# Designs tried in a protein design chat: miniprotein binders against a2bj90. Part 64

Target 1, 235 residues: a2bj90
Amino acid sequence: MSRSARRKTSALNTVLRVVEVFASIQGEGPFTGTYSVFVRLAGCNLRCPFCDTRYAWSLEAGKPLGVEELVEEIARYEPSLVVITGGEPLLQRHPLNSLVEGLESLGLRVQLETNGILPAPARDEQLWRVYHVVSPKDVPVRVPGAKLHPSWVDYARATGRAWFKFLVANEQHVREVAEYVAKLGIPRSRVYIMPLTPEKLDMKELLELHSRIASLAVKWRLNFSPRLHLLVQLP
Short names: E, the ipSAE of ESMFold2; O, the ipSAE of OpenDDE; V2, 0.75 times the mean of E and O plus 0.25 times the DockQ between their complexes.

## First folded at step 6 (miniprotein)

Design z5
Fold by ESMFold2-Fast, scan of step 6:
Parts: structure tokens; C-alpha cells; sequence
Structure z5 (fold): chain B 235 residues (1-235), chain A 81 residues (1-81)
């Protein structure tokens, strides 16, 4: 195969539909406080009623962008962490593996945010080697169609590179999360509870909600994730 | 490839109304249909990773999925909506 033919076939296999790329602070999960570049991929396999990124639900919301071009754009930010999010980024699994390969070749740390409905990475995928924050939507928030794929528990146990982040509004939600993770065999050390934030909270209300959920995390012996970017008014 | 992205797009469009209907009515059948859809999507993505090609056609209330392996052998799956 000529180099020209290889470049053409590579381009066809390495295009992602990208909604936005921006620098911010990771406000959630195990890497809270890290200077990050966010890559929001288009398309989602859920329609969560509490979703604040509904603009990313459609694949048409994303511009087609080559992996090599995207890697160069990300690298210009000099991030401590690349957060690949969406929608549901695993809907674009094949070109996503190519993106991860390019980012790893530059020594960049990569975190994927996923709803966990699609299977966890296989050992022969580039995605096997990066961090994953899995946000199940079947418990406690009960989004239709949002069953966590069981392979994510096996992946977490095998690699130590997955955490499970649950949206909670009250203590009953935390109880449901505790029962869910116990039944699936998810270690508590890999479980985060995060405030389910309704729209239009003022700063005092937002802080009070964070305080309440953090207190429940202590009571139930789970990790706490803030939504730090909301508290410091960053995107 | 562009073709698998279009296949996923058509499936997402086909089932978006089903998820909205479920939210409105609470009908358990829609939840089961959505779960089956995501299994199909996972299969399509795995097949694409292994070099298969997938073509999706929407014909009335039916979704037809045609899958070809790397050797050109055809597997056809029909999904009722």
C-alpha cells in the first residue's frame, strides 16, 4: 500500500465528531482540581432529564475532526489531563482508540467519562490503558435504557483504572448506591457520590447541597465528588 | 468509518421517540427495547473494530441491518421497532 493510500484510509478510520475543545479545571471525580483540556464528543445513547449538555446529544452537533488535527489542538493547551467526554464517547469507539494512541504517544494523561452502557475496553484496545470514570445512570437516577455493562466491574478489578461516580440527591439515593455496588462487588474505594444539581441554584444553595452530600459520603464510607467548576464558576 | 457513524446515527434517531414515550408513559416495554438497542449498538461497534462493514436502512417501522465480514460474507439482521 502506498503512503498516500494509507493516509486516505487512516483519515476515514480516524475522524471524530467533536462538539467542543476547551481548557478548564476538572471539577469532578478522582482528578478534581486538575488543569485539563475537555474534548466533548457528539452523540449520546441516553436522554437524561437532568442533562446540562443536551446540545451534544446528536451526532450532528459535532464537527468531523481528524485525530491528528485534534491531538495537535489538545497538545497546544499543555494540559495535565485530557478529559474525553460527551455525550457518550464510546459511540465513536474506533476513532477514539486512535485518539488515545496519539495522546499517549505525547505522554499525555487521558481520562474518559462514560455512562457505562457500552462494554469496557478489551485488552487489545488503546482504551484499556487510560483512566475511566463510569457514571451509571440506572441507579439511583433510573434513566430508561441505562443498564451498566457488567464488564466495567471486571475492568476496574483487573486494571485499577476505573471509578464509579453516582449522582445523588438524598440519603435514600446513597442507600441505593451502597446496595448496588455491594451487589456488583464494586470496592467502596472506587465509588464516588456527587450532588445531583438542579438548574438555577444560587451559590449558597449549591454549597449547602455539596455539604449535605459530602456528609452522607462520610456517613456511608464512600468517596465524595464535588462539582467544583460550578462552585468556582468555570465551564 | 463514516458508514458506522451513520448506522449509529439512524439507530439513535429511530429510538429517540421510544425513550421520550417511555418517560411520558412509564411503559416497561420501551425500557426493554432501549436495552436491546444498546446491545445492538455494542455489537455494531465491536464488528467495526474487527473490520466488518455495517449498513442500516430504515423502512417504515422496521430497521434493517446488513453486516459484511472482512471476506465479504453477508449477515443480515432485521430489527422491528
Amino acid sequence: as target 1 above (235 residues)
Amino acid sequence: SEEYIEAIRKLLEAYELLEEAYKKTGDERFDKTLAELWKLVAEILELERKGYTVEVRVEGDRVRVEIRDPEGRVVRVEVEL
Scores: ipSAE 0.104, ipTM 0.569, lowest interface PAE 5.0, mean pLDDT 81

Design z6
Fold by ESMFold2-Fast, scan of step 6:
Structure z6 (fold): chain B 235 residues (1-235), chain A 82 residues (1-82)
Amino acid sequence: as target 1 above (235 residues)
Amino acid sequence: GKYRVVIKAPDEEDARFLARLIYRFAEERGLPVEIEVRRDENGNWVVVVTGDREKVEYYLELARRLAEELGYDVEFEGIEEI
């Protein structure tokens, strides 16, 4: 394995707290069905009641890994997409930009999943050049402390590299999402609604919920995101 | 005796879905429960759960958790002894 010259100059600022790295199929959003490596970063600035990754909330849940080491590990999977998720990945913004730089140098496509509370990337950040799926938590289920940073709407308009994904359980939720995105000027082509799936659904209930939310997406002229990994029982 | 818990749902489809979940979860726990989906006097869709007085806490906790997990604005109309 080749060493990167960047490793020596950035060692102190190129450590990420990583909960897990695994290969799977992206089950959500605009890249649904893509063979991906998931990198779950530790730490979160929210405590959503519907969160299914509560084990990642603390920074201490993450193992410290150097950016160069992590890039090498990801590259061994030969993924079509690298999904950086968490917790909230932007809490580790500085080393995250270094990770993105390393992954882009290898020609790897990167998608960040974020709650959008922290500002969108600036033009001088490596993160400016990658894809972002933003999951606002101010609608339809209002999480205390959640507020989409307005820079995400500007970023989406400027780059076309951001989509907005909303967890919905019913038509009233979809109505609230439609009103929210219209008010902010987010094009419906950049909006995904996704089933809010309680922990204890059986497969029949999971399929029925998917069908119902998909029908609402057609009715409201929004994009639909499945939770495909749940349907096919992948991580 | 029995208690009746009435849960307001956002619409008919949600009321039916919630009713099926409550019934299945109660059945899995061996809790005797009777569930009805209907409209109330104000035209709201409601899920009516009738169960054992001694198990009211389980029915309420189950309904509350499901509402929270689904992000529903679900209201409890009250508990009636029957």
Scores: ipSAE 0.000, ipTM 0.362, lowest interface PAE 12.9, mean pLDDT 81

Design z7
Fold by ESMFold2-Fast, scan of step 6:
Parts: structure tokens; C-alpha cells; sequence
Structure z7 (fold): chain B 235 residues (1-235), chain A 84 residues (1-84)
């Protein structure tokens, strides 16, 4: 097992490749409805067919930005939550830990969104102290090359700061998620199912999909995540 | 002995980008490697990764970076692993 974040270099812990920084409402997961600043980091280690942020797949899509400058930019929004997303933000792990340290020093709440392929934070990382929404892509959507790193389950048990958010299209997907989390020992209270929105849906179709998946969440005793920003037409 | 992996890139820009990916993944996986970007004796831009005697660990970090580079349309070649 790797613990690479302990071996920081000054060059890697001071600059991030950033695609965009913007204010919106967190539309997904345990913090749905929170006024947030989104920091989208460049680069991704997957190529999900259903991905709606393909523009962030390349590291070259991100512009280099110093950690201190980024902290100042985020602070100007006065957010209730800082959502660090990507691509896959853990590809830039060392400068990400430095960013988290800066944000935490300002008393800001931080949430990381990750596909969970790279290892969970070690106890000596700043990332150990923040919230994580892990979106596995091995079940039920079976993206090639996607496999949840087992350390995420250990991290969730140790800290209570990780939730697992699964994209689902139908009841068979929900059954598969239920079996998966039971096998791994993930408590149902930390599991969210979220509508898999395959293509452009009109508002009626989007609402009907949300209703169906929410009903399945009730039936299977799992938490439901909307895609609220889609429903209210925010970025 | 230590192991050295040499990867050929079509341009300096792509070699530097590839080196950055390798460094990020090597550090993420706790791999103690040295990474250099230089010209080889044939004038090609190369990324040279020098690691411990655990050849497999160096290779794993390299494969991840290589796959990402290829997916972005980078035409890079893996030249081989050398024991030094």
C-alpha cells in the first residue's frame, strides 16, 4: 500500500491545474442545497461513457494556479462549502493537501468528490480531515478499468467522513449496489443512489427519473441524491 | 541494482507533461523514483525514470501515466527497462 503524500516536494505542493472555479449550489450527495464554490481540477484516470465533464479529462485543460492564489480566490466567494472535484482531483494529491490546509486555516468546510480508484487519505495527510464523496464506477455502471480502492472502506469506518454515491438507472442497479455495499461492509446510512442521466432529458423526463430512483431509495432503505442543479438549471 | 525506464516522447512539451504525470502517480503510490527529461543520443525527447530494485513498482506507476498520455492523443513509446 502507498502513502505517497508524506513525500511532498515544494514544486508539486504549490501549484494545481485548475479548469474552473465558480459559485453554485451543491446539487448532489449529503450536502445537497449548500451554497458552494466548485474547484474543478484537471485530469482524470477514467473515461466514463456517461461523463458530463469531459472537458476536464486532460491535465492540459487546467491552467496552473498557485495554492495561495486559489485559496484567496475561493475565500472571495464566502462559501459555506468548498467542493473540490475534477476530473479526478487525487491525481494532484500533493498540492491538493496544501490547498486543503489553506482552506481549513480559514475555517472553510471542504468536500472532495472522487472516483475512489486512487487510495484514500493517510492519517498524516490534510485530506484525512475533510469530507469525501466517493463515486465508485465499478458497480453498477462497470466502467472499464474502474475499481474502488479498498482503503476507502477502511477510511469511511475510521473517520465517518466518507459517503458512497452510486449512479443507478433501474432497480437491478439498486440491487447490485445493495449487494456490493453489504459485501464491503459499508453501512446503508453512508450510501447514496443518484439518477444516471444518460443524455439530454426534458424537464418532465428528468423529474420522472428522479421520482423513480427516489422511490427505489425508499424501498431499499438507502439515501437518495438528486441532481438538483439540473432541476434548477444551475451549473 | 536500480532500474531505469526510458520513454520516448515526440516533443519536449509532451515529454514534460508525461514526466509530470509519472511524478504524480509515483508519489501517489509511494514509489521512490527520480524523473528526468532530456534528449537521448538519437535526438529524441525522453523521460528517464530511475527507481529501486523493485522493477514492478516503477512499471506500474509508468503504465498508469502512459495510458493517460495515450488517451489524450500523445504518441509516446516505451523504450524498455534497464538495470543500472
Amino acid sequence: as target 1 above (235 residues)
Amino acid sequence: GKYRVVIKAPTEEKARYYAELIRLFAEEEGLPVEIEVRRDENGNWVVVVTGPTDEEAVFRALLIAYRLAREKGYDVEFEGIEEI
Scores: ipSAE 0.000, ipTM 0.141, lowest interface PAE 16.8, mean pLDDT 78

Design z8
Fold by ESMFold2-Fast, scan of step 6:
Structure z8 (fold): chain B 235 residues (1-235), chain A 83 residues (1-83)
Amino acid sequence: as target 1 above (235 residues)
Amino acid sequence: GKYRVVIKAPTEKAAYYIAELIRLFAEERGLPVEIEVRRDENGNWVVVVTGPTRFAVRLALEIYRRAAERLGYDVEFEGIEEI
């Protein structure tokens, strides 16, 4: 059977529950400032108290969308980066690998945002080839049920395609992050600290928080992630 | 524990070249592997690759295999062992 026939057959089993698809600027992590299309998948295996996207927690929040149709929709934006986020995207691992295959075939750069509870990609997965920003929830805020899968550290060291992004409010949080990454053997070059933003900050308070966390990043020799979209008022 | 693989080389020069290829690919991809060139009990030149996980050692070996095949090197390796 031809490659096209196999792809058409696989499409019958490649449906994703999608909450939203939109263009914006990546505001966080190693690709901050990049023109991106965001694909928010439904379902999450955590219930974080600071979650901004509680509407995506249930799988039922997503509309079923075929991988081929989704690839076409994303391609129309002509993005420099495709950000696959959620909920927790790895809950839909099987069709997600098919989506990544389609996007990679178009030469599109793909970044996955994950809480890291589920295992890292294996070499034979399409997900092996894309970038991953892992947001562990076991430190410093200690979300119930959160536990980073140890394979993510191996994946990061093996590929150089994973970074670890931690929400921090103060220097005590940064200290806990530094101890955590040292214990796990995560290189500092792969670690980002990002401001944990309360819901009601004015622009001056938001900028002051960014400045303080950035200064701590310099002090502790870690990378800094802004929340740029909040500073420039993009969705 | 640690994981180890032993790669057999046809000559001393080949062993050092193999070690350099693994080092280069490991550095470019952030693989945390240790590389040693020595002679085995049968007098063959070998490259010993040691890493903290079976995955890291297997990935280094696979990168090496593809590079060696492209360059026309005939190489053998033993299975990955936990030490």
Scores: ipSAE 0.000, ipTM 0.053, lowest interface PAE 29.2, mean pLDDT 80

## First folded at step 7 (miniprotein)

Design A1 (at its last look DockQ between E and O 0.93; V2 from the best seeds 0.84)
Fold by ESMFold2, look of step 10:
Structure A1 (fold): chain B 235 residues (1-235), chain A 83 residues (1-83)
Amino acid sequence: as target 1 above (235 residues)
Amino acid sequence: NPDDEDDAQWLLKLARIYQRAAEAAARKGDYEKAIFYLDLAVELLEEALELLSNPEIRKQIEQILQTTKELIEAYKKLLEEQK
């Protein structure tokens, strides 16, 4: 049989292991406040003690879903932003590139959330054109086995489409972040500090922690990321 | 100075928040999370001591630090027993 006998492109037949798809507000980083559809992919290459989404750690937590079907499901929400998160989405890199292609063909804006251990996109990947929020786990929280791949800094410089977000609890952590990003050559305009929130804070505690970390962001001339979805009680 | 005292009081409050989170994690048998939050609490308590001069308050914090460090070692033993 000839190549013309195939009914679909291979990209449209690829499969992602997906934990959940839902609409909410992007609560963190540069797109805070944007009406978004979240696609949580299964699998993670870290076991962070503070992880809020441990249910996505195992690849088996995800259900197989065809990329074409997923694109159609996402589009029905009419999102202003599609947030691809997980686990670590880059563990499913090949079918993820197919998803991004499908979403971009519909004019949908895409943001990926990654811990930055796996390399940044190459120029020939669909992910090259996507916005990225990179959350390194080697500073200040020092998760074992975490190391930011150096290609993310090169990618950010070349494209302007990456930002770096760090969980912090106090000023010492902010100082460590400032030193870290300076050594790597990451400009302050691309850096966000975000409160390290344990589970089940009451609203007063949550607001106080936000206020304190926001004040540190101003003091250190860094961007502040809230956890807005927690403040407004959305998923 | 007043900024140091305000910062220290917040650090103490945040340390208590993380200690509470650690206790909740330990009740679920998640000693890795518990140790993570207790390590943060220790850092916050030590930072607060650098800012405080009142000897009565400092002594109280030093006692909390010692008990917190002992709890970390206890949880490390429990974590190793789970392996």
Scores: ipSAE 0.779, ipTM 0.908, lowest interface PAE 1.0, mean pLDDT 91
Fold by ESMFold2-Fast, scan of step 9:
Structure A1 (fold): chain B 235 residues (1-235), chain A 83 residues (1-83)
Amino acid sequence: as target 1 above (235 residues)
Amino acid sequence: NPDDEDDAQWLLKLARIYQRAAEAAARKGDYEKAIFYLDLAVELLEEALELLSNPEIRKQIEQILQTTKELIEAYKKLLEEQK
């Protein structure tokens, strides 16, 4: 085999484009409050107007990092949870499966955050075995090009390892989410609504928005996700 | 009733928050983000109108709604000029 062909195979399975690695508290979703290491992968297949991580949109925003090196870096933090996010992590699916295998070998719990446009994991992928928080962008925020891949609903029913987290501003958004998940057959126990927080909120505004969306979650019998890291001023 | 008035007041406050976010985005030349947040403000203002019966307050909200829609059209024109 030529060196070029061997390097291409190695890069596909063993190198990730990584924007940042940092320790914080998971502020969102079913694992809110967990001491976590965040691994932000580069590249995204959406251009959400409200995106707060636009610096990760380009694949070239990430530095090449070997899977083994990344596993060692993550392990040094001794996290209770590894959160793999981005961009869209599934754009780097092949080396991502290798990363998950390495982390699982250390007994680490892994959560993937995804927009759900790309298909859910197949049974023969290492990603099948980890937790997924799917953030659809087709409802209610209606991002162009966003559409939840139907395999995510099947994956959630088959494994119990997926939850669906929706950004909402008002009660009409919550109604749209409730209708959407009912149509798809997603149980309410797997659904989170989360406040759509613009930049530059003061603390009182941030608390009021959280309170109002939490009240709607109670009214509509859905789960509530805070953005806890914003409330406690962590990354 | 008093609960509808309270809900409407919060919707108006939230609309102001998104309008402020839109203004901040527009100052940076990010008209796509500005339009997104103004569209949310429009939805909030329309929802507030459904909760309120007072003609004077409704008239004030309708005026803000019209001004917000005009600002959206202005930002759409500015976005086109960036292309």
Scores: ipSAE 0.459, ipTM 0.806, lowest interface PAE 2.4, mean pLDDT 89
Fold by OpenDDE base, look of step 7:
Structure A1 (fold): chain B 235 residues (1-235), chain A 83 residues (1-83)
Amino acid sequence: as target 1 above (235 residues)
Amino acid sequence: NPDDEDDAQWLLKLARIYQRAAEAAARKGDYEKAIFYLDLAVELLEEALELLSNPEIRKQIEQILQTTKELIEAYKKLLEEQK
């Protein structure tokens, strides 16, 4: 491979399409309550009807940002965690590995949010070292084209750095999650159920929904993920 | 059971929440989202019916369930017309 071909491949791996960068509290999953910088990447391989971030579905919704510049921007917030989210971050896997390398070089902890359709990180990827919250979209709510890639189960077992977060509305959904994770051999300790919240819930309705789903989590011996950012009115 | 009645009332409340979300989506022409939330409302209404014993209340919920199913079919048609 010519020096020119290596330079072109290196340049393609240094730019991310980014929708937004902001500081907040991680509202969901195992890192709930953590002061975090959120990096919302553009583009998604799904069109979930319940998606709160539809503006991130198109790659064109993101601005091209250099990895180095993005690392510097993130570092200025002094985050306890960097949360990489978006549509589907793994659509930008190559520059995302470069981003992770840069962030880890600064001693920053990284969490990825993914729908789990794309393969889990391989051992030679920088992404192998970070935390992952996988949000399957095939159970209990079935989004067309959603299927959890089996490698995420293997990754979870190998590393202990993956959790699985499921949206639920009722006990039947929780039952389906319990059956699904049992079938896949996902440890219950790595499973979170989270309220399926529509837009424009009032705070009373939101709290009651959280209470009901949390009670189901206890009953079914699953972890509960709040939507803490909605409860405390943070981004 | 008093617990069953409380659970049923919650399910009915949640169904109404999802119905409102569906209506809001439909007003924006997002029939896919509308159908999604109405399907959830159907599930909750059906679950509530399993817990409810009062014949008059059951009849009312069955009517709401039927109307909800009819709305789903209407929105499916509208969604097809958008494709």
Scores: ipSAE 0.857, ipTM 0.943, lowest interface PAE 0.6, mean pLDDT 94
ESMFold2, look of step 7: ipSAE 0.761; ipTM 0.902
ESMFold2 (binder alone), look of step 7: mean pLDDT 86; pTM 0.839
ESMFold2 (binder alone), look of step 10: mean pLDDT 86; pTM 0.839
OpenDDE base, look of step 10: ipSAE 0.853; ipTM 0.942

Design A2 (at its last look DockQ between E and O 0.75; V2 from the best seeds 0.67)
Fold by OpenDDE base, look of step 7:
Structure A2 (fold): chain B 235 residues (1-235), chain A 83 residues (1-83)
Amino acid sequence: as target 1 above (235 residues)
Amino acid sequence: NPEDEELAQFLLRLARIYQRAAERAARKGDYEQAIFYLELAVKLLEEALELLSNPEIRKQIEQILQTTKELIEAYKKLLEEQK
């Protein structure tokens, strides 16, 4: 391989397509309430009908940013956590590993949000060291093309650094989640259910929905994830 | 049961929220999203019917349920025509 081909492949591994970078509170999952910098990556391998970030579906919706520049931008916020989200962050796996390496070198904690379709990190990836919140889209809702990659269950057991977050709207959905995680051998302590919120709920409706799903979480002995950012009107 | 009635009323409110979301999606030509939300509304209406004992209220909810199912089938046709 020519020196030119190696330079082109190295340059592709150092650039991310980024939709937005912002500081907020992590509103969801095991890190709820954490002061976080969110890095929303562009591109998704799904087209969920309930997606609240549809603007991130295309890779072209993101700007190309260098990993080094992005690490410096994130570091300026002094975050307690870096949340890598987007459409599907693992579509940019190579430069994402470089980003994680840079962030970890600064002592920053990293959490990835993923739909779990793509394989879990391998032991030789920088991504192996970070926290993962996997949001399957095959249960209880059935998004076309969604299937949880089995390696995420293995990763969760091996590392203890993965959680599974499921969108639910009713008790039947919670039942389906309970059956699904039991079948896969996912520990209930690693399972979160979260309200499936339609667009433009008022605050009263949003609170009522949260209350219902939280009650179902208790009934079914699952963890509850709020959508805290919606409740407190943060990004 | 008063608790069942309260829950039924909540489920009916939530079904209406999803119906409104479906209507907004359909107005944008997003029939996939519209169908998705109406299917959620159907499930909530069915769950509410299990909790409701008043025959008059049940009849009204059954009519809403039927209309919602018919609307799903209409949007499925429109979605097929887009493909």
Scores: ipSAE 0.578, ipTM 0.833, lowest interface PAE 1.0, mean pLDDT 93
Fold by ESMFold2, look of step 7:
Structure A2 (fold): chain B 235 residues (1-235), chain A 83 residues (1-83)
Amino acid sequence: as target 1 above (235 residues)
Amino acid sequence: NPEDEELAQFLLRLARIYQRAAERAARKGDYEQAIFYLELAVKLLEEALELLSNPEIRKQIEQILQTTKELIEAYKKLLEEQK
C-alpha cells in the first residue's frame, strides 16, 4: 500500500466513541487508590440490571474523538494510571489499540475494564501489554448472554496482567464464585469479590455492604475489592 | 449462639437495603431491576433464618420472606406486560 493509503487506513482507525474523560481515583480492584484518568467508551454488549453506567450503553451516547486528540487530553492530567472503561471497551477494539499505542509512547500506564465476553488480546495487539480487570457476568449474577471467553484465563496465565472481579451480595454468591474460578483454574490471588451496591445508598448502607463482603473475602481467602470512589464520594 | 444472632440481625439489615433498592427501581418502572434486588433480599433472609432459633422471630422473618416472594411474582407479571 502507498503512504497515502496507509494514512487513510490509519485515519479510519483513529476515532473512538467516548462518553466522558475525567480524573478521579481508581476505586476498584488491584489498583485501588491510584490517581487515574478514566476514559469511558460508548457501547455495551450487555444490559446488566445492576449497571451503574447505563448512560454508556448506546454507542450514540459517545462523542467521536480522534485518538491523537484524546491522548493529548489524557496527558494533560498527568495521570498515574489511565483506566479505559465503558460500556464494553472491546466493542471498539481496533481504534482502542491505536489509543493504547499512543498512551504507551508517552510512558503512561494503562488498565482496561472489560466484561470478558470478547476475546483477550492477541500477542500482536497493543492491548497485550496493558493490565486488565475482567468482570465476568455469567457468575454469580448470570446476566443473560454473558459468558467469559476462555482466552482470558490463558491470557492471565501467559502474561500475569489480568485479574478477575466478581460482584457478590451474599455467601451463596461467594461459594458460586469460588467453585467457578476453581473449575476454570483461576488462582485465588487473581480473584476479587466486590460488594454489589445499588445506586443511591447512604454511607451506613454502603459501609454495611462493604463490611459483609470483606468479611466473606477473608473467610473464603479471596481478595476484596471496595468501591472506594463511592465511599469517598468521587466520580 | 450470640454470634449467630448478631450475624442474623446484620443480614436482615442487608436484606432491607436491597428491598429499598427494589422499591426505588419499581417506582421508576424498572421491574427487571426491582426483581433482581428482591431476589438478593430473599437469599439474605434465607441465610438469616438458618441462624435464628427464636420461633417468634423466625415466624416474623418467614412472613417477610413470603411477602417478598409475592412481590417478585407481581413484578414479573408487570414486566411481562411491558414486553
Scores: ipSAE 0.712, ipTM 0.894, lowest interface PAE 1.1, mean pLDDT 92
ESMFold2 (binder alone), look of step 7: mean pLDDT 88; pTM 0.867

Design A3 (at its last look DockQ between E and O 0.83; V2 from the best seeds 0.75)
Fold by ESMFold2, look of step 7:
Parts: C-alpha cells; structure tokens; sequence
Structure A3 (fold): chain B 235 residues (1-235), chain A 83 residues (1-83)
C-alpha cells in the first residue's frame, strides 16, 4: 500500500458516526456521580424491548464527525470522565480506538459502555487502557442474540478495568445474576444490579423501583447501581 | 405473617408500575415492549401470591394475574399482525 493510500486509509478510520455529545453526570455503575461528557455512537447489534435510547439503533442516526474535531469538542467541557456509549460503541471499533488515543493524549479518563457481545479489547488496542462497564443482556432479561463474549471475564481479571452491570426487576432475576456471575468466576465486587426502569416514570415510581432493587442488592451482597440521572432529572 | 404481607404489598405496587408502563407502550403500538413489561408484572404478581395468606386478597390477585396473561396473548396477536 503506497504512502498516499495508507494516509487515505488512516483518514477513513478517523471518522465516527455520532448521535449526540453532551455534558451530564454519570448516573450508573462504579463512576456514579462523576461530571462527564457522553459521546453516543450510532448503531446497535441489539433491539432490546426496554431500550431507552432507541434513537441510536441505526447507524444512519449518527452524523459523521472527525475524531480530532470530536476530541477538541470534548476537551472544551473539561470533563472528569468521558463516557462512550451508544447503541453499541464497539461496532465502530477502529475509529473508536483513534478517539481513545486522542482523549488519552490530553490526560482524559475514558469509560466505555458495552453490551459485551463483541470481544473485549486486545492488549495492543487503545481501548485496553480504558474503563469498561459491561451490561450483558442474555441474563436475566434474555434479549435474543445477546451472548456475553467470554473474553470480557478474562479482560476483567487481567486488567481490573471492567465491571458488570445487570438490569433486574425482581428477586428471581437477582438469583439468576448471582448464579451466572458465580459460574463465570466474576467476583461480587465487580457486579452491579440496576433497576429496570421504564420511560416516563414519575418520581414516586422511580423511588419504588430503586428501593426494591437496592434492598435486593443488600440482601444478595451485590453492588447497587442507581439511575441517578433520572432521579435528579438530568439527561 | 406481617413481614410477608408488607413485602407482598410492595410487590403489588411494583407490578402496577410495569402494568402502567405496558399500557403506555401499547398506546404507542409498541406491543413488544408492552409484552415485556406485562411479563415482568406477571412474575411480580406470582411472587406476591407466594407470600399472601388472605383468601380474599389472593382471589383478587389471581383475577388480575389471569387478566394480565390474557392481555399478553392479545398483544402477541397484535404484534404478529404488525409483521
């Protein structure tokens, strides 16, 4: 491949299809409460019935945005954390690694949110160095096609940079999660259960669901993840 | 016992949350989402029945459970018609 052709290939890998970029609070998982910039990437390999970001399912929902331009936009927010989410961000894996490289060069901390169907980062990827919150959809909610790739457990063990977050609605779901993570060898300290919250709930309904799942988290000795942004009415 | 009755009432409130969410989804024609939430409500109602001893309350919940299951089947038909 000539130098000119190599440069064209590199430029092609510097574009992401982005649905939205916005500042808010990370409302879920181990970084709950952190001032964050969210980068929502287009495209998803699932069609979960409960998805609250269905507008990101199609790749066409995203605008093409240059990685270097995106890095500069993110940096202007002065975030404490950059959260890359979607759809499923790993569908745009190659340019995503370029984005991570740019963000790391500025000393910005990065967290990826993924459904875990695609493999965990390889050691030679920029994504290897970032934090990951993996939300499997095969247990307990049983979304078709949502099998967790086993490399995520290996990655978590090797790096300590992955946590597993499960949507649950009742105690049977929590039991299933507990059995699932035990089978895979995922320690309880890496596991979060989070209330499955339909859209458009009022505050009383939100608190009822949070209270139920938080109580179960204590009972089953698992970490609890709120949906804090819903409770404080942030995007 | 009193603790079981309190837990059952809590489960009934959560079941109603999912029933309302299913109704909202169905009004928008999203029967897949509606069925998903009604199935969660069924699970919560069944869990509540395991805790309750009052025959009159149990009968009321069993009626709600049956009605909910029938609604799931009706929405399944509507979902297939959308295909």
Amino acid sequence: as target 1 above (235 residues)
Amino acid sequence: NPEDEEDAQFLLRIARIYQRAAERAARKGDYEKAIFYLDLAVQLLEEALELLSNPEIRKQIEQILQTTKELIEAYKKLLEEQK
Scores: ipSAE 0.712, ipTM 0.879, lowest interface PAE 1.2, mean pLDDT 91
Fold by OpenDDE base, look of step 7:
Structure A3 (fold): chain B 235 residues (1-235), chain A 83 residues (1-83)
Amino acid sequence: as target 1 above (235 residues)
Amino acid sequence: NPEDEEDAQFLLRIARIYQRAAERAARKGDYEKAIFYLDLAVQLLEEALELLSNPEIRKQIEQILQTTKELIEAYKKLLEEQK
């Protein structure tokens, strides 16, 4: 490989397409309530009809940011957690590994949000060391092209650093999740159910929906993920 | 059962949430999203009917369910026309 090809590949590994960077509370999953910096990456391999971040679907919706600059920006917030989200962060896997390396070098904890379609991190990736919340889109809601990559189950078993978060609307969905995780051998302690919340719910409707799904979580012995940021009106 | 009736009424409230979400989506020409939320509403209406014993209430919910299914089929046609 020519020196020019190595420089082009090195430059591609140091730039992320970023939609937004903001500080808030992690509203979802195992880290709910944690003061976090959110890095929303651009581009998604799905087109979920219920997606609330459709503005992140295109790679072109993100600005190119250098990994070093982004690490410095994140560090200024003094976060208890860095949440990497977006469309699908793993579409930018190479520069994302560089970002994780930079953040971990500062002692920052990192959580990735992913739809689980792309393979889990390999042992040689920096991403192997971080926390992952996998949100499958094949169960109970079936998004075209969504299929959980089996390596996420293996990763969860090997590391204990993965959780699975499922969107649900009713008890039938919760049943389907319970059957699915049992079939895959995912421990129930790693499973979260979260209410499918339409956009522009009022607080009463939002609370009622949370209450129902939380009750179902208890009944089915699954963890409940709120959408806490919506309940407390944070980003 | 009073508990079944309360559960049914709750399911009906959630179904209405998704129906309104579908209507908002359809007004924006997002028929895929509209169908998605109406399918959720159908499931909740069907679940509510399993809990409802009052013939008059059941008849009303069956009518809402039928209308919701018809609306799904209408939005499917509109979605096909957009492709």
Scores: ipSAE 0.739, ipTM 0.896, lowest interface PAE 0.7, mean pLDDT 94
ESMFold2 (binder alone), look of step 7: mean pLDDT 88; pTM 0.870

